VH-VL binders against Uncharacterized protein C1F7.10. Designs and how they scored, part 7

Target 1, 238 residues: Uncharacterized protein C1F7.10, of Schizosaccharomyces pombe (q09921)
Amino acid sequence: MIRILVINPNSTVQMTESVKSVLDDCTPPNVQLEYLTCPPEGPKAIECVSDGVRSAAVLMKYFEDHPPQVDAFLVSCYSDHPLVTTLRETYRKPCTGIMQASILTALSLGRKVSVVTTTKRYEPLLTDGIHAMGISDSVFAGIASTGLAPLELDSKPRAEVDALLARTALRAVNEMGADVICLGCAGMTHMAHVLEKAVGPNIPIIDGTKAGVELLASLVRMNLFTSKQGVYQAVGSD
Short names: E, the ipSAE of ESMFold2; O, the ipSAE of OpenDDE; V2, 0.75 times the mean of E and O plus 0.25 times the DockQ between their complexes.

## First folded at step 2 (VH-VL)

Design O9 (framework fv_olinvacimab)
Fold by ESMFold2-Fast, scan of step 2:
Structure O9 (fold): chain C 238 residues (1-238), chain A 127 residues (1-127), chain B 107 residues (1-107)
Amino acid sequence: as target 1 above (238 residues)
Amino acid sequence: QMQLVQSGAEVKKPGASVKLSCKASGYTFTSYWMHWVRQAPGQRLEWMGEINPSGGYTNYNEKFKSRVTITVDKSASTAYMELSSLRSEDTAVYYCARGPSTEELLKYLQSGYFDYWGQGTLVTVSS
Amino acid sequence: NFMLTQPPSVSVSPGKTARITCRGDNIGSYSVHWYQQRPGQAPVLVMYDDSDRPSGIPERFSGSNSGNTATLTISGVEAGDEADYYCQVWDSSSYYVFGTGTKVTVL
């Protein structure tokens, strides 16, 4: 039984429940998923670099006090979150974020990937994160934003949300040249079918939470681990 | 003065194809999506498809996807809709209509309405 | 398939108020647009995003949208308002969906 800890790095329980409802329905064989919401002293949303830093600090303190007994870690936030790197320094176990997992999956299926996300503010943040992975614009079509804040995905009328998601996906394909799309927010995990209906059956829609779980399970099955040679070799740890 | 001027009435036999034109004037042709909507006699309006004249990107109603092709000639500010394998049920008035701005992302993402319409072209499919 | 149902006809006396309904499952969560079509003419946009009027459309036209019913309201009806009226939404599975249409007769 492979145990994967799915970490919501914000302190909003509803976000954890949203991810859990999707993943529990499609858990891979011989995998057990455990869920963790950032303790309440952490930020309610990850909207900037400082939120990510404060989130990571709270969670690492939590793990010091409650050592995790899992085989791998999934950081369930669509961002270049410092918790991913911090977990790689601290543990030998595999760790990924849903942004990284979805982009790697997309590029095995399409030639040019786009990300459909929430607000315009996330466009440069996600672009920087994707570029930091070594992904060039020759295979990256860019970020398409809906104008919806992450919390508005659940609070606005469903038809309005669906319409904005569908139009954004169509723009990613028709104007930006994408042939594969990633869902750019953990809160969108229920919404792949909306994008699929909009762009048709020939464009894969990648849910990073599902992709992350599958990737981590495969890494554990292959007995692979985070390299302890070079950058991820922790200092000041016993 | 914004205008959409459509080609004249067509009479076709079953199995033939028809290609209709819609010439835009009074605005920047590439700055707005162009749509095609039909209306059979005494029936409701039915959306057929859309095109972004700037990039040539198209979306079609699934009902017509295998038979409809929408194209543009940017130099002539003209949109075309070709419908193949015509049947008697295709007898209708066909309209072109201007959709959201291609330059305003917010309009494309939020508003799905048609602000200006061509005069319509009657296509009759009979013997 | 998603469907918008309108009454086939509405009769109203000059100067009175006409109400044209558009029924759809959870339509209050959609943005509803309305078109006026006179015989032999192309449709004209008279209301968009539930309650916004295009330039040139009189203040007599207003819109609302809640629950399962959107309504186009024409106050102080004039003979020139006699036409067919169609509601329209954008739906993620059906794209652009038009209502069944309502013939407004001013008697």
Scores: ipSAE 0.000, ipTM 0.465, lowest interface PAE 14.0, mean pLDDT 87

Design V1 (framework fv_danvilostomig_arm2)
Fold by ESMFold2-Fast, scan of step 2:
Structure V1 (fold): chain C 238 residues (1-238), chain A 122 residues (1-122), chain B 109 residues (1-109)
Amino acid sequence: as target 1 above (238 residues)
Amino acid sequence: EVQLVESGGGLVQPGGSLRLSCTASGFTVSSNYMSWVRQAPGKGLEYIGYIYSGGSTAYASWANGRFTISKDNTKNTVDLQMNSLRAEDTAVYYCARGDEYYLSGWTYFDLWGQGTLVTVSS
Amino acid sequence: ALVMTQSPSSLSASVGDRVTITCQASQSISSYLAWYQQKPGKVPKLLIYAASTLQSGVPSRFSGSGYGTDFTLTISSLQPEDVATYYCQQYDSYSPYLTFGGGTKVEIK
């Protein structure tokens, strides 16, 4: 049985429950998913770099006090979250974030990937994160934002949220040239069907939480690990 | 003020042609999906088609081939060219704006013009 | 093509009555439905979009509900100024083009 820890790096329990409800219905064979919500000292949402830094610090302290007994880590936040690289430095076990997992999956399926995300603030942040993966604008169409804050995805009327998601997805395809779309927020994991309905049957919609679980399960089955040569070598040689 | 004003309606003979114009004020037509909708006397609303920036157009199947939508961004106008007109084309023709920031031809209309009457009769 | 069927075609009600108009899609359109009000001799006015979201400036006595194929427009307390024909319109991107319902004429008795 492969054990994967799905980490919600914000302190909002409802966000963890949302991801769990989707993933529990589509767990791969011989995989057990475990869920962790950032302790309440962490931020309620990850909206900027400083939120990510505070989140990672709280979670690493938690892991120091409660050593994780899993085979792989999934950071369930659509960002270039510092926890991903921090876990790679700390543990030999595979680790990825849902942004990285979804982009890698999308590039196997389409020529021009776009991300549908929450607020306009995320557009430059996600662009920088994707560029940091070595992804060029020749295959990256850009980020399309809905204007909804992450917590508004579940608090606003469903019809209003669906309309904004549909409009944003259509913009990514019709105006930005995307032929594959990634869901740009962990909170959107219930909402792939809305984008699928809006853009039609020819555009794959990638859920990074599902992609991340599948990728990590495959890496563990292949007995692969985070390289301990180079940048992910442990800091402090003892 | 934000408004749409249609013009160019009138009496035309069967088989004839007519060009309608829609002038926008208070916003830019290049930023919106613009549509034409008609309503025959005493009847319901009937969708004709849309245009978006770059000249992308789509039409209801019954309108395709006879009706053409175009726009002039410098004049902030949207036109409907109607050819091979029939008595059944007698209607009030409305210009309508897709939701201000919705970037799709599949949209609802948040702003309507006052309409212009086209009568096709000998 | 996707057909929108409204019922009833017309109704007559008293001031203060609750009025219900229905709209049925020939296939699922999720929540991609708008409602318009057209007063006699006037242009259509958007009342509701996304099945249940009230357009700004529209009185709270108007409400919409539904998902999939069955939709309802409700006027909780009919006023004299509500005399109009009401139209539903689907904007589902799987449809080849937009379609309107046939309309429901609301009159005061």
Scores: ipSAE 0.000, ipTM 0.410, lowest interface PAE 19.1, mean pLDDT 87

Design V10 (framework fv_danvilostomig_arm2)
Fold by ESMFold2-Fast, scan of step 2:
Structure V10 (fold): chain C 238 residues (1-238), chain A 123 residues (1-123), chain B 109 residues (1-109)
Amino acid sequence: as target 1 above (238 residues)
Amino acid sequence: EVQLVESGGGLVQPGGSLRLSCTASGFTFSDYYMSWVRQAPGKGLEYIGYIYSGGYTAYASWANGRFTISKDNTKNTVDLQMNSLRAEDTAVYYCAKDTSYEYLWGKYYFDYWGQGTLVTVSS
Amino acid sequence: ALVMTQSPSSLSASVGDRVTITCQASQDISNYLAWYQQKPGKVPKLLIYKASTLASGVPSRFSGSGYGTDFTLTISSLQPEDVATYYCQQYNSYSDYWTFGGGTKVEIK
C-alpha cells in the first residue's frame, strides 16, 4: 500500500476537512491517504510570503520531532509554498504541491491554462510561482481572482461564493482565453461542479488535490524519487 | 477548567428515541472535534461517533443509521440523537473531547471526558 | 475488522509490585495507541498516547512500549491509588470507528 501524506500547511482544521471530503471519495487503488494540519503555532491562512515561511518552519520542526512514515508528500496549498522545496531537500521520497501538480496536468489537456483563485493579491504571487516552473505565457492565460479570502470560501453564504466562482471562471474562458482551468485554492476542492456548470462541458476543471495524489501515486509506483544529486541534495553536515 | 456535562439520560422503552446533550466550557469549542463513547454496566468502552469542526460527522458501523451527532458552536453543545433504541443500548454515555495525535487527521485520542449520563432501555 | 485484545482480563498484585498489561492489535497500527485509566465509579483518564508518551500529570511509574501489533503498559511500583480498569485504544484507522481493548482490571491483594 502506497501511503501519501496530504499536508495542510495552515493551522485551520476545516481546510483539511474540505480536502479530505473530496479525496476520500476518489482515492486511487492501493493508496492510503494521511492528513496533517499544521500545528497551531503556524498561521491560520497562507495570505502572504511570510505566512508560507512561518508555516514551513513550523512543519519542518514538526517532521524533525515526528519523522513521517509515508511514501510521498502532497502540500495542499495553492501557492509556490517553500515547504515543497524544503521537503525535496530533506527527503528522497516524491513531493509536490497542488499548484505544480494541477498546472502539469492542465498542460496535458489544454493549450492555455488559467487559475481561478481567491484574492487579487494572489494574481502576481501565483504568476511568479507558475513562471518559476518554467511555464511561459504562451501556454499560461493568467490568474482570475474572485475577491474572496481563502477563509471566506467556507464562511460566506454559498450562493454568493458560487456566483463569484461562476463569474470568475467565465472571465477566465471568455476574456483571458483559457481552455482549461485549475482550481487555485485547496479550499475550492469541493467546488469544481460550480465552475463546470458555469463554463460548460468543453472546459476541463483541474482539482490540484486529485491531480497531486494521482501524480504522487504514479511516481511511487514507478519507483521514482527526488533527485539527490542536484539542488535537492541533502546538506549532510552534522 | 475544561468541563463537559452530559444531560438528557433516563428511562426509555424499546423502539423509542432519546436525545442527549453535552455542554462544553473552558476551551475554544469550535476548534475541536467531539466524540460520544458509551459503556454498558460492567462492560468496556465502546466508540459511537464524532463530529468535526464545520459539522462533518462519522459513526461506528453499528451506530450508523440509528444515531446522529450534531453541534452548535453558538451554544457550545454537542447532541446525540438516538433512535430505534434496544435493551442492548443501555449504557452510560460519555461526551469526550478529541485531541489529534500530532495534528494528524483521523489520529485522535480523548484528553477530557464528561462524567456521563445513564440511558436505560427497558419497560 | 480491526480487533484490540487485552490480557489479562484481571490481575491482583501487591503494593510495590511491577505490573504489566498487554494489548494486541489484529493489524499493524504503528504507534497510534493510547492507554486510559478508569477508577471505580469515575470517568476514564488519559494515561499514555503515541504508545509511550505520558500524558500531562501522569506519574513516571507508568510507562508504555510497543509498535505495530504488540503493546504493553507497565506500572513499575504499584500504589493503592492505581486500582482501576485500564483500556487501550487504537487510533490509526481512517474508518468511522475506533477500537478499544476489553479492559484489564487491576486490584491490590
Scores: ipSAE 0.005, ipTM 0.537, lowest interface PAE 10.3, mean pLDDT 87

Design V11 (from V7 with heavy chain Q99Y G100Y S101G Y102S L103E P104S T105F W106L E107W Y111L; framework fv_danvilostomig_arm2)
Fold by ESMFold2-Fast, scan of step 2:
Structure V11 (fold): chain C 238 residues (1-238), chain A 122 residues (1-122), chain B 109 residues (1-109)
Amino acid sequence: as target 1 above (238 residues)
Amino acid sequence: EVQLVESGGGLVQPGGSLRLSCTASGFTFSDYYMSWVRQAPGKGLEYIGYIYSGGYTAYASWANGRFTISKDNTKNTVDLQMNSLRAEDTAVYYCARDYYGSESFLWYFDLWGQGTLVTVSS
Amino acid sequence: ALVMTQSPSSLSASVGDRVTITCQASQDISNYLAWYQQKPGKVPKLLIYKASTLASGVPSRFSGSGYGTDFTLTISSLQPEDVATYYCQQYNSYSDYWTFGGGTKVEIK
């Protein structure tokens, strides 16, 4: 039985429950998912770099006091979250974030990936994060935003949200040249169907939470681990 | 028997300090989050703060700086250190347990102690 | 700051009556709301969590409903042992701190 810890790096319990409700319905065979919400000292939302840093500090303190008994870690935040790299430095076990997992999955299926996200604010943040993975614009079509804030995904009328998601997905394909799309917000995990219906059967839509679980399960099954040679070596292990 | 028992309450003068203790029995204490809640005479419930196993704490803004929570898993105790006490701190102080076994932090209290009275008066 | 408002502050009813208590949040808290019962001179006891889930050992005459900002606690047939003050508590948002309602005192006529 492979144990994966799904970490919500913000302190909002409802967001952990939303991720859990989707993943529990599609957990791979021989995998047990465990869920963790960032302690309340952490930020309620990850809206900037400083939120990510504070979030990672709180969670690493929690793990020092409660050593995790799992085989892999998934950081459930669509960003270049510092918790991913700190977990890789601290543990030998595989670790990824949902942004990284979705992009790697997409590039196995298409030539040019785009990300559909919430607000325009996330366009430069996600672009920087994807570039930090070594992904060039030759295979990255860019970020398409809906103009909807994360809270508006659940509060606006469904028809309005669905229409904005559909228009954004079509823009990514028709104007930006994407042949595969990633969902750019953990809160969109239940909305893949809307994009699939809009762009048709020839464009894969990647849910990073599902992709992350599958990737980590595969890495554990192959007995692979985070390299302890070079950048992810333990620092101050004495 | 699964229970929480508070102790250390009493009369203290304004500006003084007092340490309350809560002893847990009947469950695996080291894996739970513990909170303190108070209730002034004739008033409602007011949250003070909590502690995670291992010592990570958070406090209501009004309590931050005056009240400190600590946990000792070896003794199965959680303590509330109260400093710079004022007349308005007069209340029954409760120790409460957060739900265990949750994969997320669920902040409703399934087990409460009997409470201990703190009176701040000259 | 998130505020929890209970109404009424007190009520009196006869044994066997249906009693309803309301709790309103100043912001959307989904269904992350708990209800507690505090009998005179006693410690609070968890009654309901997740807005509508009865805690272990709580009689079926108690029920909770609501989502978002409006919540209700119902006692379908009031019994003498139900004389107590009832408190709601939100646990969705911890930006400020945990928030309890002001309480509703239930008395028998």
Scores: ipSAE 0.000, ipTM 0.422, lowest interface PAE 16.9, mean pLDDT 85

Design V12 (framework fv_danvilostomig_arm2)
Fold by ESMFold2-Fast, scan of step 2:
Structure V12 (fold): chain C 238 residues (1-238), chain A 126 residues (1-126), chain B 109 residues (1-109)
Amino acid sequence: as target 1 above (238 residues)
Amino acid sequence: EVQLVESGGGLVQPGGSLRLSCTASGFTFSDYYMSWVRQAPGKGLEYIGYIYSGGYTAYASWANGRFTISKDNTKNTVDLQMNSLRAEDTAVYYCARGYTVKTYSGYTYEYYFDYWGQGTLVTVSS
Amino acid sequence: ALVMTQSPSSLSASVGDRVTITCQASQDISNYLAWYQQKPGKVPKLLIYKASTLASGVPSRFSGSGYGTDFTLTISSLQPEDVATYYCQQYNSYSDYWTFGGGTKVEIK
């Protein structure tokens, strides 16, 4: 049985329960998912670099006090979260974030990926994160935002939300040149069918939480591990 | 009506172990995080730890390693296992419900206590 | 570690008096502060959360204020049934776990 720890790096238990509700129905065979919410000392939301740094520090201290007994780690935050790199330095086991997993999955299926996300504020944040992965604009079409705040995905009339999602997905394909789309928010997982119907059967829609679980399970099954030669060497091994 | 009823308290010798139980009724128990708080005679309130529906636990640093919180959603109980008890552990132990709101997208938690049990006395002495 | 300091430790006042209890956090806790009332021989009862929001069923004579490190619980017109020990509690995710103040005992002279 492959054990994967799905980590919510903010201290809001609601986010953990949302991810769990999506993944419990889509868990691959012979995989057991475990869920962790950042301890209450950590930030309630990850909205800037300092939130990510504080979050990673709290979680690494938690793992020192409660050594994880899992085969792989998934950081459930659609951002370039420092916890991913920190876990790679600390453990030999595979680790990824849902942004990274969705982008890598998309680029195995299409030539030019776009991300559909919530607000315009996330456009530069996600662009910087994707560029940090070494991904150039030759294969990245850009970020398309709906203008909907995360809370508005659940509070606005369904027809209005669906129309904005469909219009944003169509813009990503028709104006930005995307041939594959990633969902830029875990909250959009229940809405993937709206994007699929809008863009048609020839454009894959990638859910980063599902992609992350599948990628990690595959890496564990192949007996692969985080390289310990070079950058991800254990701290203090010199 | 929300009710929390603690049981299992009593006299125990130093170095001994004791298991407290809290039985909940009047709400959907599985939707709430639950906490234990203690109060030594004539002293103030002291937080011990909490548990979420998914089993995640967190403890005050002084309690970590000696106290363990567990939850049974089929019985509507939350338990506190206490080991290596000392005289300074003598206190009334309260079960308390944390504020939790179930929303469309999941749960929202705030870490204040809206309902408290009656308390159960634990006396550690020879 | 984050410390919650209440003052005074005890006070005596007359029926109808305005009573003020303060709670100071050693670190910024925003508005993540609750107040509890514990009457002699009884279990604690939630009075206020988010520094200033009254819990259901709490009389309007109780009010809370403050942000950051300095917080106040006020009883605008003390009644005999308000004889109790009052505790503040922080629940900010940036600090140590939820910590209680030492309590303030309120008595009628």
Scores: ipSAE 0.000, ipTM 0.438, lowest interface PAE 14.3, mean pLDDT 85

Design V13 (framework fv_danvilostomig_arm2)
Fold by ESMFold2-Fast, scan of step 2:
Structure V13 (fold): chain C 238 residues (1-238), chain A 120 residues (1-120), chain B 109 residues (1-109)
Amino acid sequence: as target 1 above (238 residues)
Amino acid sequence: EVQLVESGGGLVQPGGSLRLSCTASGFTFSDYYMSWVRQAPGKGLEYIGYIYSGGYTAYASWANGRFTISKDNTKNTVDLQMNSLRAEDTAVYYCARELGGYSYDWFDPWGQGTLVTVSS
Amino acid sequence: ALVMTQSPSSLSASVGDRVTITCQASQDISNYLAWYQQKPGKVPKLLIYKASTLASGVPSRFSGSGYGTDFTLTISSLQPEDVATYYCQQYNSYSDYWTFGGGTKVEIK
C-alpha cells in the first residue's frame, strides 16, 4: 500500500476537507491518502511569498515533532510554494506541488499549455513559477484569469460563474492558442466539467490534485526518489 | 414566460439532410447553453450535443460529423443541421435549455419536440 | 464510457403505494444527477436535480437520494397523474455527454 500525504499548506480545515472529498472518490489502486492541514499557527491563506515561507516553517516544525510515515508528499496549493523545495531538501521521498504536476502532465498531452485561474494577480506569479520549471513560452500559452476570488466561485450566481469560466477557457484556446488547460486553483477541482463543456472534447483539462496523486504513486512504484546529489542536499550537511 | 419552440421536422429519404430550428423566448438567450436531445419511437432519451454563447459546440460521439449545432443570439434561435440521415435517426427532436452550471447542468425547459421521419 | 443503468425497466403499483426507482452510474458522479418525468405523449419535465433537490412546482411526494454511484427516486404515495416514464441523467462528466438512464415505466394496476 503506497501512502501519500496530501498537505494543505494553509490552516483552513475546510479547504482540506474540500480536497479530500474529491480525491477520496478517485484514489488510485493500492494507494492510501492521508491529509494534513497546516497547524493553526500558520496562515489561513497563502496570498504572498511571506505567507508561503511562514507556512513552510510551521509545517517543517510539525514534521520534526511528528515524523511523517508516508511514501510521498503532495503540496495542495497552486503556486511555487517553498514547502515543495523544503520537503525535497529534507526527505528522500518524492514530493510535488499541484502546479508542477499539472504542467508536466499537460505537456505529455499537448504542445501549448495554459492555466485557468482565479484572480488577475496570479497571472505573473504563476508565470514566474512555470518559467522557473524551465518551461518556455514556445510551449506555454500563458495564464487566463476569471477575475473571481476563490470564495466568489461559491457566492456568485451559478450562471455568472459558468459564463466567466467558459469565457476564460475559450480565451485560453481561441486567443492564447492552448491545446491543453490546467485548473489553476486547488478549489477548482470540481469545475473541470464546466471547462470541458466550453472547449469541447479535443482539449484535455488537467486537475493538478488528481495528477499529483497519480504522479507520486507512479514515482513510488518505480522506486524513484528525490535526488540527494546537488541542490536538494540538506544545507550544512555537506 | 420561458418558452422553446422547435420547427423544421418532417419526412426525409435515407441519405438526405434536414435543418431543425428552435426559437427561444422569455429569457436572456445568450446566457445559456442550449442542447438537442432526441427520442426514437418507444425508446429512451439520447443526448446529441450543445452550444454555448461563445459559439463553441460539442457532440455525442455517434452524432459527430453528421450533426451540426449553430446559434444566433440576435434571433434567439438554435439550429440543428442533420446530414446523411438514416432510418435509425427517426425520432422526436427536442431542444432544451441547460439550467444550472458549476458542474450542475440539468434541462429546463424543454421544447415540445419536432418529429423527423427517415423513410423511403 | 459512463453508463447509467435504471431498475426496474417497468413496474405496476396501486394508487397510494410507495414506489422506488434506482439508477446506478458505472463511475462516481458525486451528486450530479437529475430525474425527469415523461408522461405518455408529452415532453420530459424536470423533477429533481443535484440528486435530491426538488424542481419548482414538483409535488412533495417525490424525493431523491443517493451519492456516488447509487441513486433512488421515491414516490411516497403514487397518484394517477404519476403514470409516466422516469429518466435519470448524469451531468458530472463531459464524457458520454450528460448520459441518460434507460428509463423506468410506472403504471397503475
Scores: ipSAE 0.000, ipTM 0.425, lowest interface PAE 14.1, mean pLDDT 85

Design V2 (from V1 with heavy chain G98D D99L E100T Y102D L103F S104W G105S W106E T107Y Y108G F109M L111V; framework fv_danvilostomig_arm2)
Fold by ESMFold2-Fast, scan of step 2:
Structure V2 (fold): chain C 238 residues (1-238), chain A 122 residues (1-122), chain B 109 residues (1-109)
Amino acid sequence: as target 1 above (238 residues)
Amino acid sequence: EVQLVESGGGLVQPGGSLRLSCTASGFTVSSNYMSWVRQAPGKGLEYIGYIYSGGSTAYASWANGRFTISKDNTKNTVDLQMNSLRAEDTAVYYCARDLTYDFWSEYGMDVWGQGTLVTVSS
Amino acid sequence: ALVMTQSPSSLSASVGDRVTITCQASQSISSYLAWYQQKPGKVPKLLIYAASTLQSGVPSRFSGSGYGTDFTLTISSLQPEDVATYYCQQYDSYSPYLTFGGGTKVEIK
């Protein structure tokens, strides 16, 4: 049985439950998913770089006090979250974030990938993160934002959220030239069908939580691990 | 029981402005998408734009910059502000409850007002 | 820009006839299409949404079909009260976000 820890790096329990309800229905064979919400002293949402740094610090202290007993880690936050690289340095286990997993999946299915995300603040932040992966604008169409904050995905009326998601997905295809779309927030996991309905049957919609689980399960099945040579080798161990 | 009533129509000179109001009864504007549609005499229906339940707006490209949709949840009204009016803006203006993107129903525009006539002429 | 084209612009048929109106989108809109009926001097009324779903209270002689770019509204047995102009409307395009067809006027011979 492969054990994957799905980590919500914000302290909002509802976000973890949202991801859990989707993933539990589509768990790969011979995989057991475990879920962790960042302790309450962490940020309730990841809205900037400093939120990510504080989140990672809280979670690493938690893991030092409660060593994880799993085969792989999925960071369930659509960002260039420092927890991903920190876990790779610390443990001899596969680790990815849902941003990285979804982009890599999308590039196997389409020529121009776009991301539908929450607020306009995330447009430059996610662009920088995607560029840091070595992805060029020749295959990256850009980030389209809805204007909804992550916590507003569940608090605003459903009709308003669905209309903004649909409009944003159409913009990604019709104005930005995307032929594949990634969901740009873990909180959007329940909402893939809204984008699918808006853009029609010819545009794949990639859920990074599902993509991340599948990728990690495959890496574990192949008996692969994060390199312990070079930049991910242990540094400053006690 | 569910009803929409437009008001504010009338005669306006070219280059002028006019504000139309739409009052809802039997349902709440704050929980619905609301649209404006016009029809010139003897012509077809022409979409103007809509306002989302939360207040964000979207407009047909020809209307963007001249027409503004707003709402007042307390008064249960939706307004259409029309600026820089031209003779070709002469039409009956309708407000409608717009369920085309409602996750639960997807019913199109199921409730329409009776329309209010706007005439742009000197 | 996404263009909705209706044909014919007008038609005349006898009571009891089968009437067919078509609507074509310049690009695929999946099933995101509604049909409206506007009787002379009246406000428009929603007949069909999602290309084929009949609105509550609409007579069963009305039906819609189609997917992608080609859509049809059918009246299986035309009645006198069906004299009206019929409009298709797409709700799949970003700009303009919603677009109506030019209308089809249905008259009785």
Scores: ipSAE 0.000, ipTM 0.405, lowest interface PAE 18.0, mean pLDDT 85

